VH-VL binders against Holliday junction branch migration complex subunit RuvA (ruvA). Designs and how they scored, part 31

Target 1, 202 residues: Holliday junction branch migration complex subunit RuvA (ruvA), of Salinibacter ruber (q2s5c8)
Amino acid sequence: MIDYVSGTLVDKTTDSALVDVNGLGYRVHVPTSTYKRLPDTDEEVTLHTYHYLREDDESLYGFATKAERTVFETMTGVSRVGPKLALSALSAMTPTELRDHVMEGDKSRLTQISGVGTKTADRLIVELRDRLADLDVLEDTSPLSGGSDARAEARADALEALTELGLSKADAERSIRQVLRDNAGIQSADELVRRALKADQE
Below, E stands for the ipSAE of ESMFold2; O stands for the ipSAE of OpenDDE; V2 stands for 0.75 times the mean of E and O plus 0.25 times the DockQ between their complexes.

## First folded at step 19 (VH-VL; framework fv_tocilizumab)

Design t35 (from t25 with heavy chain D100T; at its last look DockQ between E and O 0.68; V2 from the best seeds 0.79)
Fold by OpenDDE, look of step 19:
Structure t35 (fold): chain C 202 residues (1-202), chain A 125 residues (1-125), chain B 107 residues (1-107)
Amino acid sequence: as target 1 above (202 residues)
Amino acid sequence: QVQLQESGPGLVRPSQTLSLTCTVSGYSISSDYYWSWVRQPPGRGLEWIGYIYYRGHTTYNPSLKSRVTMLRDTSKNQFSLRLSSVTAADTAVYYCARDTYYYEGGDYWDAFDIWGQGSLVTVSS
Amino acid sequence: DIQMTQSPSSLSASVGDRVTITCRASQSISSWLNWYQQKPGKAPKLLIYAASSLQSGVPSRFSGSGSGTDFTFTISSLQPEDIATYYCQQHYDYPLTFGQGTKVEIK
């Protein structure tokens, strides 16, 4: 359903991100690993998301990497594993580490996860062993920053281009911000420039 | 409605093996949950013995592990307890119970929600 | 093993009284704590799960609170049918363990 959220980071807590997407604020639950990778507020951010839908629970979970999302999805897909546990797991260890510990049956490592006792550790091992083993790619080399860097670069390039076209830096920045508010997924300087110019003409 | 019922001999001689069967109705034991045994000596508290998972693996109380064997018969929708080398200390009401789970606050929490009526097993010469 | 210690071991109260039972775990068990009611000659009955969640069909006069190591079970208004032994139980670590029980009687 909601596979990613891209917009301006409005607020962040240790376990959540509030992202503004064209005037809609999405609160996204994030593991600590993702929290640590979040940009500063008022910066652009893109999260890989999993829309958790249950009869009595609807929440959005976001991750820095697809691998984390995949693991989260895999975990929450098994019996007696909720999203909070899955987040805790991903906060405590990487997807690769989790897989390894599960595959090795290392309860001592799994119990380091907040709220996980030996019974839950055992459950994770039994339920996730095969499922995690089947995951081929648990390493995502695409840092959140890569997208942010690309965007930052695109912004910088767009800013330069717009100023070269005669816009003041302030106006160019404003236009770019507006364009990105309307279209948070734009990563092309050309597209930013095109849209910014159009916006200024209207 | 899911129901559990214990069955087996009420008297076992010392050093022999206590054998009990729990018959489950209304739900397949191979579908979900931990299927547990809990005992209660007369006038005393409750002791968890162990369980067999719906996937077939077992976990036992370490205090009884060397003497406990739990099996399941999916065709009969039964799971069983064997306790070897019994002594008077093993005299108790034995309960089978379903270890279920509930979703609260983003987590699943386990509890024994359905119990059998219990079966008294007396160890005596 | 995680030891569950209940207090008191027994109590006598009047109908309508508020009854409070405490359970202490020897180590943190988060909210992996359940409360059971056992009447004489009967199997335990689940009343509270996840420390504070009321089991379906259980009267609202029963409640639970706490997390970590200290938990409380409360009967807001004791009824004659509440005469029983109450047990706390942890589902955090193997072996699963119960408190020693609290016998509740009516004066």
Scores: ipSAE 0.881, ipTM 0.950, lowest interface PAE 0.5, mean pLDDT 93
Fold by ESMFold2, look of step 19:
Formats: sequence, structure tokens, C-alpha cells
Structure t35 (fold): chain C 202 residues (1-202), chain A 125 residues (1-125), chain B 107 residues (1-107)
Amino acid sequence: as target 1 above (202 residues)
Amino acid sequence: QVQLQESGPGLVRPSQTLSLTCTVSGYSISSDYYWSWVRQPPGRGLEWIGYIYYRGHTTYNPSLKSRVTMLRDTSKNQFSLRLSSVTAADTAVYYCARDTYYYEGGDYWDAFDIWGQGSLVTVSS
Amino acid sequence: DIQMTQSPSSLSASVGDRVTITCRASQSISSWLNWYQQKPGKAPKLLIYAASSLQSGVPSRFSGSGSGTDFTFTISSLQPEDIATYYCQQHYDYPLTFGQGTKVEIK
């Protein structure tokens, strides 16, 4: 099973990434949302992957976040939902938006997904409502994947924002460090800034 | 191997309710697929009436929705059509049909692959 | 409602002729287009799904093409058993709709 690929981004198109892993080139199909997060070619990239296997079709799909992979896996696991439909859904909306529209029965929004008419939208609602109720997709609200690089970027962005708001570099760093010690799961610069400003007022 | 067959009265008077049953053999209607009704007035084209999804949900043609109900009896492996307040415009051959799917190019594609023989229902005084 | 318009409404051709039928959807349906054959007194029979994919057991002289709004159905060499009415049908939006049919006859 291939759970992730990590290597050098050799090439990218709007719907795929070619990742070189020590001489093995993996062509990974991606939604537009993941394409937009890909680095420049020749840079390092890690994608969460799902190995889609059928008798007559085998492809590797990749995602910037685990939430997207979970939704893809859930979608392709229900009747009459193929990988292209699942990619189209993730290209059109976030995991939380998809869940919300399905739970609300919002056919109008679902038909805005490329290739989705009202018959397909109705089936998505019928098939996914129970499956998305079993998933913890709401808790994955961060646009950045977990890991040291994602946290480091959020911290750097928060530091810049806090100094632009008037804190000294030392005060901003102290406040961010305290917030992260107390709330290690924060991966959003906006949330770090909000909590750091509150902590600094104390 | 899978076969669909319509049954019911061939003559219905105006304002009455048209009732038809589709008996399915060789496959359980609760296992998969959409199970559909389609009608064809004599010498005319085809009109989709509605279906029951294998999970039990129904969808009807909006032009007929106020007069249509569809039910299933899984113990007899049958699904039925009721059309109320019929007029001469409802005279047609009524078909039941299976709405199946095919995997092609990363997507699933739907079509009516198995049809019953059809049952002519005449609405006449 | 998505209106499906077929052309021509009828045609007559000789055995061995190439027959072409067109179907136009009133809005894009991607490739959600099926073709059915209906012989006199019989139920429709699926020939082509997904605009161009041939149903199992259907002779290779039948073919389909197109995407979006414009679709074409072709019989490469008309045979006597091909006398029928042919229907296109979209499976994209409710209500599911059929074209008005094209009656094919032998001269």
C-alpha cells in the first residue's frame, strides 16, 4: 500500500504531480486544491496518497491534507462514485463544505461540481450522509497539514503579523511560544495571532 | 438472467387510479440499482415516470409528481406504480426498467439496461 | 428540463448504407447520453452508454460520439434487422428525458 509519497516534484499539471522518490517517478492524480498548493518544480513535496485499485483501473491519488484523502476514500467507497467524481468534488469545495452541503441536502451547490447533474447530486446526498456522519471531517478545519513545516510556517506568519500590529519581536515570540505550549494543535496563523494578542494583554 | 415483467389491469376509466406491478426475477430489488417506470403513448416517444433506489428512496418526474406514488414489496421482489386521477393522456405502454451503471474512464455511467415487455394501459370511458 | 432533439425524425436507406442520426441537448450533459433501439412491438434495447461505449452483445456496426450538447449515432452498414426507432436519452438531470425518436426503414 502507498500511504504517502515524499520526494522531488519533477513535473506538475492542473490534475497531476510527478514525484521522484529516489529514482522512482510516481504520477499522482490531484484535485485542483492540491495542485494550487504544490511547490515549484525541483522542490521537495509530500502528498497523502490513496491507491485506487480496480480490475481495470489502477491509479495513485494524492492530497495536500489527510482530510481530503479521507473524503476521497469515503466517496469512492460508496455506490457509483468514481475517483474522477471524487476529485471534481474536492476541486470545487473543501471537505467541510462538502459535508455541510451533503448534510443539508443542498443539490443546488452540489450540481456546481463539474460533471454533476441533479441525479448524481441526489445520489451523493443519499450515499454520503450516513458515511460523512461517521467521519470526523469537521475537526480538520486547518488548510495546512500537520507536521513541523506547517507549524513553522504558521508561526512565522503569526510573528510577522504580530510585529506589524506593534509587538516587539521578543514579545511576539514569547506570546507565540506560550500559546503553542498551551495549545499544541493550532496550525492556523490567524488563530495563533488571536490567542497571542489575548495572552500579551495579560 | 434478470427479467422484469409488468402486470395489472389493461383498462382504467378516467379519474380512477392506474396501478401496475413489476415482478423482478433473478435479482433482489433491495440489493442494488434504481428500479424505474417509463411510459410510451401509442405511436409516441418515451417518458420517464420515476424510480425507487435500492435503498428505498424515490424520485418522480416533476410533471407527474402530484399524481404518482411508487412502492416496493421486497418479500415478493416487486415494485409498483400508482398514478391517480388518470385521463386519456395517460394511455400508454408502461415499462419497468433497471437503471444500471458502468465504470468507464474513472467514472460511473448510468443507463436502462433491462426492460420489461411493456403493458398497455388504456384510459377510456 | 433538458430537451433532447433528434434529427432526422425518419429516414429510409438501402442495406449496406451508412446511417447517421444526431441528438442535441438543450444544455451540456457532458457524456451522459445513451442510445436505445426499439423494434416494432418490443421494448427498447440499450445499444450505447456514455455517448460512445458499446453495450455488451451489440454489433460493432453501431457507434456513438459526442460530448456536451451535440451527439451522433452511426450504423456503419445498415442491415435488415436494424429496422427500428432509435432514441437518445440523457441521464444527467431529473427528469430523465428522451429524444423524440428516429424511425429507420429499408428502401
Scores: ipSAE 0.771, ipTM 0.907, lowest interface PAE 0.9, mean pLDDT 88
ESMFold2 (binder alone), look of step 19: mean pLDDT 94; pTM 0.962

## First folded at step 20 (VH-VL; framework fv_tocilizumab)

Design t41 (from t33 with heavy chain D100T; at its last look DockQ between E and O 0.66; V2 from the best seeds 0.79)
Fold by ESMFold2, look of step 20:
Structure t41 (fold): chain C 202 residues (1-202), chain A 125 residues (1-125), chain B 107 residues (1-107)
Amino acid sequence: as target 1 above (202 residues)
Amino acid sequence: QVQLQESGPGLVRPSQTLSLTCTVSGYSISSDYYWSWVRQPPGRGLEWIGYIYYRGHTTYNPSLKSRVTMLRDTSKNQFSLRLSSVTAADTAVYYCARDTYYYTGGDYWDAFDIWGQGSLVTVSS
Amino acid sequence: DIQMTQSPSSLSASVGDRVTITCRASQSISSWLNWYQQKPGKAPKLLIYAASSLQSGVPSRFSGSGSGTDFTFTISSLQPEDIATYYCQQHYDYPLTFGQGTKVEIK
């Protein structure tokens, strides 16, 4: 799948960016928060992307941060949450704010998202509470000046491998977190994948 | 195909508890959707009572919340309505209904697509 | 609560006539509006969801439009089998609410 696009920003609107990558123009749908971070046209841009694919819809979504992409993927992976709703949420609040409101069950804050009534707000709370707890796995794997790049690389590689093997990203992140709680010294993506597949079966 | 069927007593005395069961065939109520109750007094409009989401949590109309309990029995593929302290105002046809969703324009949209036949419950002395 | 107000409460029209029913929400519901048909003694039947999308198997003479607070339901050419009461219903905010209904009869 397309994990990022990096190229020249050809055009932008409040909800999309057209990125030229060596002669291929990628239309990337973005939340308002990412739109505001886009450079001027004709400048270089890199977006973390999610390739949304279903029988009757195919679109590429893009984000300034990996946390935003993770929230988007997590949201669109639950029942009755589409990509427009997920973009509206990320346009209205940060990933941290969204997680906090969901964890607190704060329906009144969630209904401030455009197009979200109390029914949808309740569903977001019910469906996302456990799934958004996994956001800290990505914060743990973020590049840090003082941290070990080898462990961060192993976690990133294992996550990619598990999703390519058919696990949802949320399930893969949970499995990796469980393995690392029990085996903090693992630096091999292969070993993380093998153990995570065992944990997923349980 | 998926079918919904209401069952329960047709006559309830004032101050008693109204109890109805919806039996679902052709689909597991724990697999997806909201499973809902809607009522209609004779000759009048429709009033949403509440529903159970497939994950198990319930939501009720605030006007009825103090008197309503909904439960499910996933082993029998049934969900039920209990309405306490009934009065003549609770006389109605009670429908169970499936709350489904449709994908269009990048979003999901909800509607009641499958209804039971309805069960008239009369509250009288 | 979001109140749904239908107009008219009843109407009488000839076969082949265009019939229009209006539904107004007391606050914005985006496009979270459904239309149902109910014949006497029967359960409601979904005709239109998301303000304008036809349910599978519904004849194309039925249509809906609008967003926000003002919605319209149209039967382009009334047929004898269209005699029923029609309800709009918002699926946006709890409690989910219906309009009071519009009874459609043939002259």
Scores: ipSAE 0.773, ipTM 0.912, lowest interface PAE 0.8, mean pLDDT 88
Fold by OpenDDE, look of step 20:
Structure t41 (fold): chain C 202 residues (1-202), chain A 125 residues (1-125), chain B 107 residues (1-107)
Amino acid sequence: as target 1 above (202 residues)
Amino acid sequence: QVQLQESGPGLVRPSQTLSLTCTVSGYSISSDYYWSWVRQPPGRGLEWIGYIYYRGHTTYNPSLKSRVTMLRDTSKNQFSLRLSSVTAADTAVYYCARDTYYYTGGDYWDAFDIWGQGSLVTVSS
Amino acid sequence: DIQMTQSPSSLSASVGDRVTITCRASQSISSWLNWYQQKPGKAPKLLIYAASSLQSGVPSRFSGSGSGTDFTFTISSLQPEDIATYYCQQHYDYPLTFGQGTKVEIK
């Protein structure tokens, strides 16, 4: 259902991100690995999300990479694996590490996951071995800042241009952020500069 | 309603093999859960023996592992316990139980929710 | 093996009394703790799962609390039908283990 959340990071904790999307705040549960990759508050962020829906539980989980989300979905799709366990697993190890430990039947490594004893480790191995074997769990090192390399470049160029026009770096950054909050889809430095200048005049 | 019922001989001689069968009604043992055996010597506490997973994998108590074999017959919806080389120390009420799970707080938690009535097995010469 | 130690081993209380039983695990088991009631000649009955969750159909006078290594089972108002032996049980590590039990009697 909700496959991604893109907007301004309003707040972050060690286990959650609050993202503003056009005036709606989404609290997203994140593993530690994703938390570490989150930008600063008031910056743009895009999370790959899984909307966990059960009879008595509705929560949004977000990840820096599609691989993490896929592993999360795979884990929570098997018997007796809840989202908290899956999140803990992804906090403790990468998708690749998890796959490898499961495939190797390494209970000693799996029990390093918070709340995981030998029984749970054994269950994870039994339930996930076949399911993880065929998954592409390659890590995506792309920045969480929703900007394509093109957007990042456009932002950098816009910043340079605005500073050359006499704006302080801080003012230029503020103006660009404001523009991107209003128009997240802008990928042109020229358009960013144009709108930033206009915003600064208002 | 899911019900479990133990069956087997109540008397076993030393060094022989104790054999018990648990018949499950109202639910297929191949659908879900861990199907467990727990025993209780007279006047004593409870000891987990092991279980067979719905997928067929078995796990035994290390203290009994060398002597324990658990099997399942999905056609009869039964799972069984064999304990070899029995001694007087193996005299106990033997229970079969369903190891189920509950969802709370974002996790699943395991417990024995359904038990058989128990079967007394006495080891005596 | 994870040792589960209950306290006390036995107790006698009056009808209406608050009864408290403690269970200590030799290592952290998170919330992987269950409480069972066993009456003479009967199989154990699940009362509490996940340390504090009440099993369906169980009276509300029964409760559980704790996490990690220290757990508590409580009967808020002891009733005559509560005469039984109570067991804590961990589901964290193999082998699954039970406490030695607490025998509850009425004065």
Scores: ipSAE 0.888, ipTM 0.950, lowest interface PAE 0.5, mean pLDDT 93
ESMFold2 (binder alone), look of step 20: mean pLDDT 94; pTM 0.960

Design t42 (from t33 with heavy chain D107N; at its last look DockQ between E and O 0.65; V2 from the best seeds 0.79)
Fold by OpenDDE, look of step 20:
Structure t42 (fold): chain C 202 residues (1-202), chain A 125 residues (1-125), chain B 107 residues (1-107)
Amino acid sequence: as target 1 above (202 residues)
Amino acid sequence: QVQLQESGPGLVRPSQTLSLTCTVSGYSISSDYYWSWVRQPPGRGLEWIGYIYYRGHTTYNPSLKSRVTMLRDTSKNQFSLRLSSVTAADTAVYYCARDDYYYTGGNYWDAFDIWGQGSLVTVSS
Amino acid sequence: DIQMTQSPSSLSASVGDRVTITCRASQSISSWLNWYQQKPGKAPKLLIYAASSLQSGVPSRFSGSGSGTDFTFTISSLQPEDIATYYCQQHYDYPLTFGQGTKVEIK
């Protein structure tokens, strides 16, 4: 249904993002992991979203990675797992960690999720073990910035290049963001890298 | 209408095995529920014994785990409780119950929503 | 095990009175708390689930509140048919446990 939301980040809280899309504001529930990856307000952002629609509940959930969304969908698709629980799980651990703990039957780790006792942990193991086993839960390190596919690819390539050059991921991302803020039309990885390096030196 | 009904002997001798069956009508035991047993000694509170999940796995109260066995018979739409090595302390009204779930606040919450009438089991020498 | 402690163990009130029962969990159980009514010779009946949600068909004079470790059950206006023992019950951890019960009588 609503598979992604792309626009300007207007506001963010620890558990939500408000994204303006051509004059419409979408409040999107996000896990802590996604919150931490959100850009600054007034910057472009793209979230992978799941439109949770039930008889008496309609909400939009957003994630930094497709893996997180897939896990969220998988979790909320099983018995007695609501979106809040799924969101809490993804806030507490990565998709890979969740899969591993579920596969290993590690209740002690699962109970670290907010609101999860041993009964819920047991339920998660029973209901999700087979479903998570076949999922590709590899983390996507792509930036959340919006734009064309070309820009996204350029950013990804630039990020990789900068990290290979010795910059931390965080610094590289910051530099790229700064460059794009000053030059929104750049769609070349080489140009991004060149300017990012210059900016980092200043 | 979903109904649960306990059946079994009302008298068991010490060291023997207490056996009860819960017959479910109006709903399949293969549905998404925890099919539970709870007991209540005369004049006392309620004690959860355990349940069998619709997927077949069981979870028991640790205090009774070594003596408890729960089974299901999907063909008869029944689930059962066996409690071995009984003593006078096991004298109680035994209830079977359905552990259902409810959605509120973005979560599903569990509760015992349907109960049998209860079956008194007396352990007497 | 999570211990559920109810207070008081028993109470007597007049018809129309507000009745309050408290339940304390030995550790946080979030909102995994249910309240049951049990009349003599009958099975328990679910009144409140998820700490504060009223079960379908239950009169609105019954309510629940709280989260974490402290919970409250309230009858806003006690009726003669409310004579029963009330139990809180946690559904958070194994084993599932009940409070010791509160016997409610009419003066």
Scores: ipSAE 0.901, ipTM 0.957, lowest interface PAE 0.5, mean pLDDT 93
Fold by ESMFold2, look of step 20:
Structure t42 (fold): chain C 202 residues (1-202), chain A 125 residues (1-125), chain B 107 residues (1-107)
Amino acid sequence: as target 1 above (202 residues)
Amino acid sequence: QVQLQESGPGLVRPSQTLSLTCTVSGYSISSDYYWSWVRQPPGRGLEWIGYIYYRGHTTYNPSLKSRVTMLRDTSKNQFSLRLSSVTAADTAVYYCARDDYYYTGGNYWDAFDIWGQGSLVTVSS
Amino acid sequence: DIQMTQSPSSLSASVGDRVTITCRASQSISSWLNWYQQKPGKAPKLLIYAASSLQSGVPSRFSGSGSGTDFTFTISSLQPEDIATYYCQQHYDYPLTFGQGTKVEIK
């Protein structure tokens, strides 16, 4: 229900922000990555939010980027993953890094998340591998720089082409990710599609 | 009420394969949880062998991984343990156990909450 | 492998005594520590999960505390039915490992 909060930053800690919205103070829990991007107090701030609700838990979580919120929502939507684990993951690594480590099955990197042992790391891999494939599309269509724009557009175009050819979105994203792991310099959608189709047939 | 019951032979010769089955009643093993095997040599402590996740994935104790296979039969609501090339060191009471989880403090926490009664398997000539 | 070291290995106490068992992990396991009771000839029974959370149906005389590497388990007033071996167990890293056990007896 609360998709964002926008107002004056009244107070901040390493894991929260108090935002005044016309006399209503919202305490928003944030990962370290979002804390680092907060302005000084008394300045205006907007955070993408996720309202976490259970019978026995209610909190508002906030993020500097939609990618971070999407990862949080994806993580807390799977079995045995709570909001504090999701925040710890986003405090330890970017959405892209988390996706890559999950796709690669890299338990040693995932155990670097605070409170995550090898059992939890294994569960993150098992539960999130298919779910985080979609994150690649969101990240690639939100350009950060000129060179990044070209790669993002090529990936988006390749995804569209592969889904038009009948692959599921998840399959197409996995195939593109495989190709880019092996051939990081590709900026042509046609080349991505060609190689992804070959990889998918394996 | 969820209950777990081990079954299988009580005596196995060295170098043969130990096979045990856990029958689960009152809950479907494909619905949730990890379903685990734990053993206890006579007069000694407990050793985790491995588990099968409700989605079907298996994880084994690295010290036993080369000799262990776990499978499930969802139609009979059973999961099984095979331990190959057994020696006297594999003599133990074998338990199956449910690996459950609990939400507190914004996190989920895991524990073995339901155990079978145990089945003694002796490995001897 | 994470080694779990319990102390003492055994103890004898009178009915009504406070009993304390310690468990030390060879590396940090956060609060991923469980306590089990095993009576002679029986399967283990879960008492405490997440270092300090009491399992449903377990009497309130049992409690646990600790985080990181050092954990304690307490029976506030020992009862005759508490004769058992108690195990700590870490649920953090594969392989999941148990302490060696602490045998509790009545004097």
Scores: ipSAE 0.769, ipTM 0.908, lowest interface PAE 0.8, mean pLDDT 88
ESMFold2 (binder alone), look of step 20: mean pLDDT 94; pTM 0.957

Design t43 (from t33 with heavy chain D100T D107N; at its last look DockQ between E and O 0.89; V2 from the best seeds 0.83)
Fold by OpenDDE, look of step 20:
Structure t43 (fold): chain C 202 residues (1-202), chain A 125 residues (1-125), chain B 107 residues (1-107)
Amino acid sequence: as target 1 above (202 residues)
Amino acid sequence: QVQLQESGPGLVRPSQTLSLTCTVSGYSISSDYYWSWVRQPPGRGLEWIGYIYYRGHTTYNPSLKSRVTMLRDTSKNQFSLRLSSVTAADTAVYYCARDTYYYTGGNYWDAFDIWGQGSLVTVSS
Amino acid sequence: DIQMTQSPSSLSASVGDRVTITCRASQSISSWLNWYQQKPGKAPKLLIYAASSLQSGVPSRFSGSGSGTDFTFTISSLQPEDIATYYCQQHYDYPLTFGQGTKVEIK
């Protein structure tokens, strides 16, 4: 259902991100690994999300990589594995590590996951071994923030250009923000300026 | 309604093998859960023996592992306990139980929710 | 093995009294703790799972609390039908283990 959340990071805790999407705030549960990759507040962020829906539980879970989300989905799809356990697992180890430990039947490593004893470790091995074997769990090292140094530079240049064209700084900033909300992947000042001007004419 | 019922001989001689069967009604043992054996010596506490998973693998108490074998017969919807080389110390009421799970707080938690009535097995010469 | 130690081993109380039983695990078991009631000649009955969750059909006078190593079982108002031995049980590690039990009697 909700496969991603993209917007401005409003707040973050060790286990959650609050993302503003056009005036709606989404609180997303994140593993520690994703938390560590979150940008600063007021920056743009995109999370790969899984909308967990059960009879008495509705929550949104978010991840830095598709691999993490896939593993989370795979884990929560088996018997007796809840989202909290899956999140704890991904906080303790990478998708690749988890797969390897499960495949090797390494209970000693799995019990390092918070709240996981030998019984749970054994269950994880039995239930996930076949399911994880075929998964592509390659780590994606792409930044969560769309703002590469290049973007920041492009933004700054675009702001300067727009102000030179007669826009107030405030209007220029507003236009750039709007353009970036609609097109987070823009990395050139020229494109930002072009789109900002177009938006102002509409 | 799910019900468990133990069956087997109530008397076993020392060094022989204790054999019990748990018949499950109202639910297929191959569908889900851990199917467990727990025993209780007279006037004493409870000891977990082991279980067979619905997928077929077994886990035993290390203290009994060398003597315990658990099997299942899915066609009869039964699972069994064999305890070899019994001594007087193995005299107990033997229970079969379903090890189920509950969802709360984002986790699944395990517990024994359904028990058989228990079967007394006495080891005596 | 994880040792489960209950306290007290036995107690006697009056009808209507608050009864408290404690259970200590030799190591942290998170919330992987269950409480059972066993009446004479009967199989144990699950009362509390996940340390504090009341099993369906169990009276509300029964409750559980705690996490990690220290757990508490409470009967808010003891009733005559509550005469039994109560056991804590951990589901965290193999082997699964029970406390030694607490015998509850009425004065």
Scores: ipSAE 0.861, ipTM 0.941, lowest interface PAE 0.5, mean pLDDT 93
Fold by ESMFold2, look of step 20:
Structure t43 (fold): chain C 202 residues (1-202), chain A 125 residues (1-125), chain B 107 residues (1-107)
Amino acid sequence: as target 1 above (202 residues)
Amino acid sequence: QVQLQESGPGLVRPSQTLSLTCTVSGYSISSDYYWSWVRQPPGRGLEWIGYIYYRGHTTYNPSLKSRVTMLRDTSKNQFSLRLSSVTAADTAVYYCARDTYYYTGGNYWDAFDIWGQGSLVTVSS
Amino acid sequence: DIQMTQSPSSLSASVGDRVTITCRASQSISSWLNWYQQKPGKAPKLLIYAASSLQSGVPSRFSGSGSGTDFTFTISSLQPEDIATYYCQQHYDYPLTFGQGTKVEIK
């Protein structure tokens, strides 16, 4: 249901990211591999997400790459594989490594996943072999949103420029957010500064 | 409500094959779960023998693997145990049991939730 | 194989007493530990799964705790119907293994 979140990284822990999407704060659970790729706080981030829903559990999971999200979704879609197990797997190995070990039936490698004994490793092999065999794993780890690096750089440069021009950091950030809310595609720091100054002047 | 019932001969001669059948009522053994055999020698503890997974995969206790075969008949909703080359050490109450799972804390956790009444098999000449 | 060691092997207590049984695994099993009750002539009955989660329909006087290698099972107030042998069992590694059992009796 929720396929990605894109916004400002407000906070991060070793297993979660809080992403502000125009005033909505999403707590997104992430594997260690995604945590290590998170930017600094107050920077833009896009995470591929999976909205895990059960009668007794609801959580949003997030990944730096589409390959990781696809593996997570595939894993949690089979019998007796929960989201914590899927996160542990992605924290221990790459999507390609996981697929290869499952295809090879390599229990010794799968038991290196935290909390996975030989019974669980055997179940992973049985349940996932066919589902992972044909998985197209993306080599490109860029985010879903095109131009996100340029957008992040433009926003950072605009913030710096506005504060040098005398706005408080809070005022500059608010003005930039309002401009981007109205014009999400702006990738020029000069354009952001120009529109933010005009909005504050009025 | 799911129920499991063991059946088979109560006396087996040494060196022969022990054969037991578990009949499951109230649930199809091909729909979910692991379907297991566990034994208990008189006055002693419990020993897991092996599983048939609902998809057909089997796993056996390594200490018994060379002598154990488990099969299922999904049309009769039964799974069976064959233990070859038995000795007096194989005298036990044999239970069939369902290995179920529970979701908590983001994980699934397994346990034996439903057991048959048990069938005593004595290995004696 | 993961050896499960219970202590004590037997105990005798009065109605209303708190009863504690320990189970130690020879290797870490995370929280993959179950507790079963077995009355004479009957099949085992699941009481606790995942080290501390109470099975549906089991009285709240039964509880479990622990993770890794050290686990505890407690009956907060022993009742006459609790006379049984109690087994811990790990569901982590093949072969799945049980403790040797703890017989609980009323004085």
Scores: ipSAE 0.765, ipTM 0.904, lowest interface PAE 0.9, mean pLDDT 88
ESMFold2 (binder alone), look of step 20: mean pLDDT 94; pTM 0.960

